# Designs tried in a protein design chat: miniprotein binders against ABC transporter G family member 3 (ABCG3). Part 1

Scores and structures below are computed, not measured.

Target 1, 243 residues: ABC transporter G family member 3 (ABCG3), of Arabidopsis thaliana (Mouse-ear cress) (q9zuu9r114to356)
Amino acid sequence: IAWKDLTVTMKGKRKYSDKVVKSSNGYAFPGTMTVIMGPAKSGKSTLLRALAGRLPPSAKMYGEVFVNGSKSHMPYGSYGFVERETQLIGSLTVREFLYYSALLQLPGFLFQKRSVVEDAIQAMSLSDYANKLIGGHCYMKGLRSGERRRVSIARELVMRPHILFIDEPLYHLDSVSALLMMVTLKKLASMGCTLVFTIYQSSTEVFGLFDRICLLSNGNTLFFGETLACLQHFSNAGFPCPI
Positions, changes and structure headers below are counted from each chain's first letter, unless a header gives other numbers.
F, E and O stand for the ipSAE by ESMFold2-Fast, ESMFold2 and OpenDDE, each averaged over both directions (binder to target, target to binder). V2 = 0.75 x the mean of E and O + 0.25 x the DockQ between their complexes.
[cut] marks letters that were taken out.
Atom coordinates printed by the task and the answers are left out, and those that the model quotes come from them; centres of patches stay.

## First folded at step 9 (miniprotein; from d8d with E10R T33E R62Y F83E)

Design j4
Fold by OpenDDE base, look of step 10:
Structure j4 (fold): chain B 243 residues (1-243), chain A 87 residues (1-87)
Amino acid sequence: as target 1 above (243 residues)
Amino acid sequence: SPEDLQRLARKIIELTREVFRALLLAKQGDPEEALRKIEDLERKLQELEDEIGKYSPEEAKYLQDEVEKLREWLEYIRKLIEELLRE
């Protein structure tokens, strides 16, 4: 995926500027992890949504998005998008939830019932949780936040997307769960899935797993490039890396 | 009683599974039988809502929220089955 001069405007929500993203340029190679980093209100989630074609109706996008060298008409199922907050069905097991999610999302002829679900469970390191209730209610112990988040990602993987967009995969995760998430996603990328996701802040350990970084501040791209080049850029500029 | 609330929670889990099994049945080529099952499940859901309604809103708030979600799923799946019957 690549984007050129990508500008997003949103009416009515921001006091200071209708431009939420200001002329962003970047790319993500197949089978890599590209992170969009930035503070709250930096425009990171808006940029992610713009790349995924998931902007709200109130938003206008300018510029170009390319997928595999062609203008982005991503067909249904070619990409996945995981919201920051996802609705899970607490009354189902992980396997049941993924199975019925596949049933709802896949055409009948593509519904290879068992393989896509089990592949998604394995990809997201959910094997030990496959038969556990998702939960979320006071009467039954459910999954932890990190496990729930991996289930939400697994739900999109049943469609075997080539590109997966994830809004804040580390949101409300502890350090251990965050590291496990990132290792899991790195493995997923190594299997050929292109990952683009947003992060507010990163530990050094997690940071080293990214292939590319898009650093946003107030809709401006402060940096775009390889992770190592980011560290060098800020070091050479005499600024602490805003990571 | 806390035990009774747990019983009701288990009923919600069971009904949820049955609702999705009805969807599976419909997509397997028997949407008519699936619709009959959904109609029976709607009755069972109403009975469950009536049982939950006997508790105070504070005690049953969680169950009310869960049964409401179940009703939304049941209604959504009903519509999907009805669409399959028209094809």
Scores: ipSAE 0.714, ipTM 0.911, lowest interface PAE 0.6, mean pLDDT 88
Fold by ESMFold2, look of step 10:
Structure j4 (fold): chain B 243 residues (1-243), chain A 87 residues (1-87)
Amino acid sequence: as target 1 above (243 residues)
Amino acid sequence: SPEDLQRLARKIIELTREVFRALLLAKQGDPEEALRKIEDLERKLQELEDEIGKYSPEEAKYLQDEVEKLREWLEYIRKLIEELLRE
């Protein structure tokens, strides 16, 4: 996926300017992790949605988004999009939730839906939790936030997407859960899934795992390139990398 | 009281599983029987909501939220089954 001179406006959303993303350029290679970083209201979620073709009706996009060299939509089922917060069904086990999600989304033989569910469980390192209740409150105890976040991603994996867009995969995770998520996502990318996701802030250890960085501030792309080049870029200018 | 609320939570879990099993039954080729099961489950959900209503709102808030979520799923799945019956 690549984007060129991508601008997104939301008229009436800001007092002085309605440009949320301003002439952004970038790309994500197959099987890699490309991260859109920035503070709140930097435009990172809007850029992510623009790339995925999921902008709200109040938004207008200018510029071009290319998928494998074509200026067009991705077909349904070719990509996944994981919202920052996803409603899970606490009364189901992990396996049940994924199975019924596949049943609602996929045509085909019922036994084929079981195979995509087991693949998603394996990909998100959920095997030890597969028969555990998802839960979510004191009368339905179940998964912790890290496992719940991995279930929300696994739900999108049942469609077997080539590209996965994730809004804040580390959102509200403790340090152990965040590390497990990053290890899991790195492994997922190595299996051939192209990952594009947003993060607000990163530890030094997590930062080193990203293949490419798109740094946003106030809608502007401050840097796009490989992680090491990001550190060198700001070091050469006499400033530490703004992470 | 906490034991009663835990028992009601287990009934919500079982009811939720039965709703999704009805969806599976419809997809397996018996949407007429699936619809009959959904109608019975709607009755059971109302009875469960009435029982939960005997507790104070602060005691039962989580269970009331779960019942509302399940009602939304029941309505959605009923519509899917009705669409299958039009085939």
Scores: ipSAE 0.488, ipTM 0.822, lowest interface PAE 1.8, mean pLDDT 79

## First folded at step 10 (miniprotein)

Design k5 (from j4 with V19L)
Fold by ESMFold2, fold request of step 15:
Order: structure tokens, then sequence, then C-alpha cells
Structure k5 (fold): chain B 243 residues (1-243), chain A 87 residues (1-87)
């Protein structure tokens, strides 16, 4: 996926349009992890949604988004989008939730010879939790935040997407759960899934796992390139990396 | 009591599973039987809603929210099954 001169405007509270993303350029190679980093109000979630074709009605996109060299929208079922906060069904086990999600979303699911549900469970390191209730409150004890986040991603993996967009995969995760998530996503990318996701900030260890970085500030792309090039770029200029 | 609320939580789990099994039955080619199961489930859910409604929100808010979600799912799945009956 690539984007060129991408600008997104939004209607503000005072009924005028602000440029939330300003002439952004970038790309993500197949099977890699590309991260959009930046503080709040940097435009990272807006950029992610623009790439996925998920902008709200109040937003206008200018510029071009290319998938495999064309400006077409992604084919049905070829991409997944994981929201920052996801509605799960606490009354089901992990396996049940993924099974019935597949039943609702996949035409021909019942006739598949290969289990997309079991593959998603394995891919998100959920094997030990597969028969555990999702839960989420004192009357239905269940998964913790890291496991719940992985279930939300696994739900999208059932569609076997080529590209997965994730809004803040580390949202509300402690450092151990965040590291497990990033290792899991790195492995997922290595198996052929193209990942594009947003991160508010990162630890040194998490930062080293990214293949490419799009640094945003106030809608401007401060840097786009490989992780090592990002470090060299700001070090050579005499400034520490902004993120 | 905490034991009563745990019993109600188990009923919510049971009804949720029955609902999605009815969806599965419909997708497997028997939407007429699935719809009959939905009608039976409607009565069970109404009884559960009535019982949960006797508790204060302080005691049972999370379970009351779960029952509302189950009601929404029931209505959604009923519509899907009715569409399958029309082809």
Amino acid sequence: as target 1 above (243 residues)
Amino acid sequence: SPEDLQRLARKIIELTRELFRALLLAKQGDPEEALRKIEDLERKLQELEDEIGKYSPEEAKYLQDEVEKLREWLEYIRKLIEELLRE
C-alpha cells in the first residue's frame, strides 16, 4: 500500500475545516510492520483510517492511496481493521466468539476444510485461553486486557486479511503485555500479513521491532523510512529521535 | 445475593450459547427449526429480563448490561434467520 500527497480535512466545532493530515507520503511493503507514531492530535488515527478507507463522514480525503499499484478500494475480505476499543461477547469462550464471528462474516465458512478459527487462535498466542470465557466483569470472570486485545485482533484474522490495520494495539496494556503483543505482531507479519498500526509512544525494545516508521506531529510527516534510518536521521542532525 | 447473581450469569451464558447454536442450525440448512428455537429463547430471555429487573443497578448493572446485549443479539439473529427463510 502507498500514499501520495494525502491530505485529510475535518469539520471543527466552529464549522470550519482543519487539515488533520497534511500532504503525507509513505508506503508499506507486503509482510512488514509499518508504524504510524505520534502524540495525541498528530493525525495518526486519521491517517490510518484514510489508508483503510474508513474515514468518518465529517472528513474529506485528498491525494491518492494505492493498493498493488491501483487506486481501487481493497477487495472484500482482503483487509482487516481493529478499532482501538472492541466490543467482545463476554458470555462466550474465545473459541466460540471466533467461531460465530466467522460464521457471521465468512461466506462458505461451514464448508472450509481448514480451520480459520484455530489458525487465528494460534497466530495470536491464544491456545491456552481458547476454552476460557471472555468475561470482563466480576460476575463473568475471564480474560485480562492483553488477552482481550489479542482476541480482538484474532477476530479480524478469521477473514485471512492480506493487510491488517490496527488502531493502538498497545492501548491500556502493561509493558509485559505490550511486548508480547509486538512480538506476536512481528511473527504475524513474517507469515505474510502486512501490518499498519498506530502507536502513541514506544519503549526502546518495542521501537526496535518496527520495519518502517511514519512519524507525525500536528498532521505533518516528520520522517518516513526504515527504523534504523530514523535513528540515524535524527542523530546525524544533532537531535534525539522525537519519539 | 452473590449466589443468585452467579446463577443469573450462568443463565445468560446458557441463553447466549443457545442463541448462536440456533444461528448455526439456520446456516446448516434448517432455518425453520432455528426460528422455532428463537421463539422459545424469546420466552426464556423475557423471564431473565424480568428477574434481573428486580435487582438494583448497584447490585446487577453488569448483568443487566449483558442481558440488554443478549436482547440485541437475539433480535439481530432473528432477522438473519428470517432472511434465510426468504432465500
Scores: ipSAE 0.612, ipTM 0.875, lowest interface PAE 1.2, mean pLDDT 80
Fold by OpenDDE base, fold request of step 15:
Structure k5 (fold): chain B 243 residues (1-243), chain A 87 residues (1-87)
Amino acid sequence: as target 1 above (243 residues)
Amino acid sequence: SPEDLQRLARKIIELTRELFRALLLAKQGDPEEALRKIEDLERKLQELEDEIGKYSPEEAKYLQDEVEKLREWLEYIRKLIEELLRE
């Protein structure tokens, strides 16, 4: 995926400018992890949504998005998108939820759907949780936040997307759950899935797992490039790295 | 009682599973029987809503929210099964 001169405007969102993302450029190679990083209100989630074609109707996008060198009209099923907050069915087990999600999303025979479900469970390190109720019931012990987030990602993986967009995969995760998430996502990338996700902040340990970083501040791209070059970029500019 | 609320929560789980089994049945090629199951589920859901409705929002807010979601799923799945019958 690549984007050129990507600008997003949204009326009434900012006091002084309707431009939420300002002339962003970047790319993600297949089978890599690209992070869009920035503080609150930096425009990171808006950029992610723009790349995924998930902007709200009130937003206007300018510029170009390319997938595999062609202008992006990403057909349904070719990409996945995981919202920051996802609705799960608490009354189902992880396996049941993924199976019925596959049933709803995938055409064709049910036999094929079982295999993709088990693959998704394994990919997201959910094997030990496959038969557990997702929960949310005040009367039942459900899954933890990190486990729930992995279930939400697994739901998109049943489609076997080539590109997976994730809005804040680390949101409300503890350090252990966050690390497990990033290791899991790195493994997915290594299997050929292109990952693009947003992060507010990162530990050094997690930061080292990214292939590329897009640093946003107030809709401006401060840096885009390889993660290892980030510190050098800011040092050469005479500024501290804003990570 | 807390035990009654737990019982109601278990009923929501059971009905949810039955609902998605009806969807599965429809996708397996028996949408007519699936619709019959949906009709039965709708009755059971109404009974459950009526029972939950006897509690205050403070006592049963979670159950109310869950049963509302279940009703939304029921209506969605009903429409999907009906579409399969027209094919």
Scores: ipSAE 0.649, ipTM 0.885, lowest interface PAE 0.7, mean pLDDT 88
Fold by OpenDDE base, fold request of step 15:
Structure k5 (fold): chain B 243 residues (1-243), chain A 87 residues (1-87)
Amino acid sequence: as target 1 above (243 residues)
Amino acid sequence: SPEDLQRLARKIIELTRELFRALLLAKQGDPEEALRKIEDLERKLQELEDEIGKYSPEEAKYLQDEVEKLREWLEYIRKLIEELLRE
């Protein structure tokens, strides 16, 4: 995926400017992890949605998005999108939830649905949780936030997307869960899935797992490039890397 | 009682599983029987909602939220089964 001069406007976001993303340029190669990093209101989630074709009707996009060198819209089945907040069915086990999600999303004849579900469980390190209820109440323990987030991603993996967009995979995760998530996603990328996701901040350990970074501030791209080049850029400028 | 709330929670889990089994049945080529199961589930869900409704919102907020979600899924799955019957 690549994007050129991508500008997104959205009415009502700011009193002084409707531009949420301003002339962003970038690319993500297959089997890599590209992070869009920035503080709250930086435009990172808007950029992610723009790349995924998931902008709200109130938004206008300018510029170009290329998938595999073509201006074509990504077919529905070719990409996944994981929202920041996903609704899970608490009363189902992880396996049941993924199975029924596959049932709803996939034509019956195309998929050995069981294999796809088990592959998704394994890919997201959910094997030990496959038979656990997703949700819990005061009387029944459910999955933790990190586990729930991995289930949300696994749901999209059932379709075997070539590109996976994830809005804030680390949101509400502790440091251990965050690291596990990033290691899991790095493994997923190594299997050929292109990952593009947003984060607010990362630890140094997590940052080292990214192949590319897009730094956003107030809709402006401060940096786009390889992670190592980012570190060098800010070091040479005498500024701490805004990680 | 806490035990009753736990019972109701278990019932939500059971009905949820039955609901999605009905969806599976429909997708396996028996949407008519699936629809009959949905009708029975709707009755059971109403009974469950009535039981949960006897508790204060403070005591049963979680159950109320979960049963509302279950109803939404029921209506969605019903619609899907009805569409399969028209094909």
Scores: ipSAE 0.671, ipTM 0.894, lowest interface PAE 0.6, mean pLDDT 88
Fold by OpenDDE base, fold request of step 15:
Structure k5 (fold): chain B 243 residues (1-243), chain A 87 residues (1-87)
Amino acid sequence: as target 1 above (243 residues)
Amino acid sequence: SPEDLQRLARKIIELTRELFRALLLAKQGDPEEALRKIEDLERKLQELEDEIGKYSPEEAKYLQDEVEKLREWLEYIRKLIEELLRE
């Protein structure tokens, strides 16, 4: 995926400018992890949505998005998108939820293979939770935030997307859960899934897992490039890396 | 009693599973029978809502929230099955 001169405007969000993303350029290679990083209101989630074709009707996009060198008309099922907040069905097990999610999303002729559900469970490190009720019950605790987030990602993986967009996969996760999430996603990328996601901040350990970084501030791209080049850029400038 | 609340919680889980099994049946090519199952589930859900309604919101808030979500899913799945019948 690549984007050129990508600008997004939304009415009423900023006192001084309707431009939420300003002339962003970047790319993500197949089977890599590209992070869009920045503080609150930097435009990171808006950029992610623009790349995924998931902007709200009130938004206007300018510039171009390319997938495999062609103007992006990503067909349904070719990409996944995981929202920051997702609704899960508490009264279902992880396996049941993924199974019925696949049933709802896949055409009947493609739904034949239970393998897509088991593959998604394994991919997201959910094997130990496969038979656990998502919400629990009065006497049994449901899934934790990190586990719930991995279930939400697994729900998109049942379609076997080539590109997966994730809005804030680390949101409300502790450091251990965050590291586990990023290691899990890095493994997923190594299997050929292109990952593009947003992050507010990361630890040094998590940062080292990214292949490329798009650093946003107030809708401007401060940096785009390889992770190592980002560290060198800020080090050479005498500024701490805004991680 | 805590035991009654547990029983009701288990019933919500059972009805949820039955609901999604009806959806599966519809997608397997029998939307008519699936719709009949949804109608039966709706009756059972109403009975469950009436039973949960005997408790205060403070006592049964979790159950009330879960049964409300189940109702929403039932209505959504009903519409999906009805769409399959029109195709």
Scores: ipSAE 0.486, ipTM 0.821, lowest interface PAE 0.9, mean pLDDT 88
Fold by ESMFold2, look of step 10:
Structure k5 (fold): chain B 243 residues (1-243), chain A 87 residues (1-87)
Amino acid sequence: as target 1 above (243 residues)
Amino acid sequence: SPEDLQRLARKIIELTRELFRALLLAKQGDPEEALRKIEDLERKLQELEDEIGKYSPEEAKYLQDEVEKLREWLEYIRKLIEELLRE
C-alpha cells in the first residue's frame, strides 16, 4: 500500500484551518510493521482511516492511495480494521467469542474447515486463555487488558486479512503487556500479514521492533522511513527523536 | 445479597450462551426452531431483568449494564434469524 499527497479535511470546525492531515506520503511493504506515530491531534488516526477507506462522512480525502500499484479501494474481506476500543462479549469464552464472530461474518463457515478460529488463537498467543471467560468486571472476572486487546485483534484475524490496520494496539496497556503485544504483532507480520498501526509513544525496546515509521505532528509528516534512519535523521539535525 | 449478584451473573452467562446456540441452530438450517428458542429466551430475559432491576445502581450497575447488552444482542440475532426465514 502507498499514499501520496494525501490531505484530509473535516467539516464544521470553528478553527483557523480544517485540515487534519496535510500532504502526507508513505508506503508499507507486505509482511512488515509500519507505524504511524505522533501525539494527540497529530492526525494519526485520521491517516489510518484514510488508508483503510474508513473515513467518516464528515471528512473529505484528497490525494491518492494505491494498493499493489493500482489506484483502488480495498474490498471488505481483504483487510481488517481494529478500533481503539472494541466491545467484547464478557459472557463468552475466548474460543466461543471468536467462533460466533466467525459464524456471523463468514458465509459458509459451518461447511469450511474450522481452523480459522484456532489459527487466530495461536497467532495472538491466546492458547492458554482459549477456554477462559472474557469477563470485564468484578462479577465476571476474566482476561486482563493485554489479553483482551489480543482478542480484539484475533476477531479480525478470523477473516484472514492481507492487511491489518490497528488503532493504538498498546492503548492502556502496561509495559509488560505492551511488549508482549508488539512481539506478537512482529511474529504475525513475519507470517505474511501487512500491519499498519498508530501509536502515541513507545519505549526504546518497543521502538526497536518497528520496521518503518511515519511521524506526524499537527497533520504534517515530519519523517517517513526505516526505524534506524529515523534515529539518524533527528540526531543529524541536532535533536533527539521526538517520541 | 452479594452471593445473589454473583448467581445472577451466572444466569447472564447461561442466557448469553443459549442465545448464541440459537443462532448456531438457525445457521445449521433450522431457523424456525431457533425462533422458538429465541421466544423462550425472551421470557427468561424478562424475568432476569426484573430480578436485577430490584437492585440500586450502587449494588448492581455492572449486571444491569450486562443485561442491557444481552437485550440488544437478542434483538439483533432475532432479526438475523427472521431474515433467514424470508429467503
Scores: ipSAE 0.578, ipTM 0.864, lowest interface PAE 1.3, mean pLDDT 80

Design k5 (from j4 with V19L)
Fold by ESMFold2, fold request of step 15:
Structure k5 (fold): chain B 243 residues (1-243), chain A 87 residues (1-87)
Amino acid sequence: as target 1 above (243 residues)
Amino acid sequence: SPEDLQRLARKIIELTRELFRALLLAKQGDPEEALRKIEDLERKLQELEDEIGKYSPEEAKYLQDEVEKLREWLEYIRKLIEELLRE
């Protein structure tokens, strides 16, 4: 996927300073992890949604998004999108939730849906939790935030997407859970899934796992490139990396 | 009492599982029996809604939200099964 001169505004706003994303350029290679990084109000979630074709009706996009060199939006079912906070069904186990999600979304024979679910469980390191209740409150105790976040991603994996967009995969995770999530996502990417996701901050350990970085501030792309180039770019300018 | 609320939580879990098993039954080729199971679930859900409605939101908001979600799922799945009957 690539984007050129991509600008996003709220409908009814015409000034460049009112734009949420301002003339952004970038790309993500197949099977890699590309991160959109920035503080609150940087436009990172808006850029993610623009790339996925998921902008709300209140927003207008200008510029071009290319998939495999072609100007087109992604076909139905070819990509996954994981919201920052996804609604799970706390009264189901992990396996049940994934199975019934697949049953609702996919055609085909029942045994095909079973294999997709088991693959998603394995891919997100959920084997030990597969028969546990998802839960989410004092009357339905279940998974902790790291496991819940991995379930939300696994739900999208049952569609077997070629590209997966994730809004804040590390949201409210402790450092150990965040590192496990990123290692898990890195392995998923190496197996052929293209990942594009947002983060608001990262540790040094997590930062080293990214393949490419799109650094945003106030809607402006301050840097786009490989992780090593990001460190070199700001070091050469006499400043440490802004993250 | 907390024990009463925990019992209601287990009932929500049971009904949710029965609902999705009915969907599975319809997809396996028996949408008429699946719809019969949905009609029985409608009765059970109404009884659950009546019972949980006796509590104040301060006591039972989490479970009241769960029951509302289950109602939405029941109506959605009923419509899916009715579509399968027409095919």
Scores: ipSAE 0.464, ipTM 0.810, lowest interface PAE 2.0, mean pLDDT 79

Design k6 (from j4 with E59R D65E)
Fold by ESMFold2, look of step 11:
Structure k6 (fold): chain B 243 residues (1-243), chain A 87 residues (1-87)
Amino acid sequence: as target 1 above (243 residues)
Amino acid sequence: SPEDLQRLARKIIELTREVFRALLLAKQGDPEEALRKIEDLERKLQELEDEIGKYSPERAKYLQEEVEKLREWLEYIRKLIEELLRE
């Protein structure tokens, strides 16, 4: 996927300084992790949604998005999109939740839907939790936040997407859970899934797992390139890396 | 008591599973029986909501949230089953 001169504004706003995303350029190679980083209100989520074709009706997009070299909006069903906060069904086990999600979304023979569910469980490192209640509170004890976040992503994986967009995969995770999430996502990407996700901030250990970084501030792309190039860019300019 | 709230939580779990089993029954080719089961489950959900309502909102907050989520799923699944009956 690539984008060129991509600009997003609220409907009726045309001044460049008022635009949420301002002439952004970038790309994500198949099977890699491309991370959109920046502080709050930098335009991270808006850029992510623009790439996925999931902008709200209140927003207008200009510029081009290319999928495998073709100008197009993302074909429905070829990608997954994981919201920052996803409501799970705490009264189901992980396997049950994924199975019924697949049942609602996929056509075909019912018994064949189990293979996509088991693949998603394995891909998100949920095998030890598959028969555990999702839960989420004291009367329905279940998964911790990291496991719950991985279930949210696994739900999108049952559609077997080629590209997965994730809004803040580390949202509300402790450092151990965040590292496990990133290792899991790195492995997922190495198996051929193209990942594009947003991150507010990163530890040194997590930063080392990113393939490419799109650094945003106030809608502007301050840097786009490989992780090593990002470090060299800011070191050569005499400033500490802003991440 | 805490034991009563835990018992109600287990009822929510079983009711949720019955709702999704009814969806599966409809997809397996028996949407008429699935709809009858959904109607019975709607009654059971109302009874459960009434029982949970006897507790203070602070103590029952999580169970009330679970019941509301289940009610939304019930409404959605009922509509899906009704569409299958028209086909």
Scores: ipSAE 0.451, ipTM 0.801, lowest interface PAE 1.9, mean pLDDT 79
Fold by OpenDDE base, look of step 11:
Structure k6 (fold): chain B 243 residues (1-243), chain A 87 residues (1-87)
Amino acid sequence: as target 1 above (243 residues)
Amino acid sequence: SPEDLQRLARKIIELTREVFRALLLAKQGDPEEALRKIEDLERKLQELEDEIGKYSPERAKYLQEEVEKLREWLEYIRKLIEELLRE
């Protein structure tokens, strides 16, 4: 995926400027992790949504998004999008939830492949949780936040997307759960899935797992490039890495 | 009793599974039988809601929220089955 001069405007969202993303350029190679980093209101989630074709109707997008070199409306199923907050069915097991999610999303002839659910469970390191209730209230012992987040991602993987967009995969995760998530996602990328996701802050350990970084501040791209180049850029500028 | 609330929670789990099994049945080529199952499940859901309704809103808050979600799924799945019957 690549984007050129990508600008997003949203009326009424900002007091002084309708431009939420300002002339962003970047790319993500197949089987890599590209991270959009930035503080609150930086435009990171808006950029992610723009790349995924998931902008709200009130938004206007300018510039170009390319998938495999073509101006793409990504076909249904070719990409996944994981929201920051996802609705899970607490009364189902992880396996049941993924199975019925596949049933709802896949054409009948593709649903016969029970393997897609088991592949998603394995990909997201959910094997030990496959038969556990998702839960979420006092009467049902539920999964932890990190496990729930991995279930939400696994739900999109049943479609076997080539590109997966994830809005804040580390949101409300502790350091251990965050590291596990990133290792899991790195493995997923190594299997050929292109990952593009947003992060507010990263540990140094997690940071080293990223292939590319898009650093946003107030809709401006402060940096785009390889992770190592980012560290060098800020080190050379005498600024602490804003990571 | 707390035990009664847990019993009701188990019923919600069971009904949820049955609702999605009806969807599976419809997608497997028997939407008519699936619809009959949904109608039976709707009755069972109403009975469950009535049973939950005997408790104070504060005590049954989480059960009420879960039953409401189950009703939404039941209605959504009903519509999907009805669409399959028109094809």
Scores: ipSAE 0.695, ipTM 0.901, lowest interface PAE 0.6, mean pLDDT 88

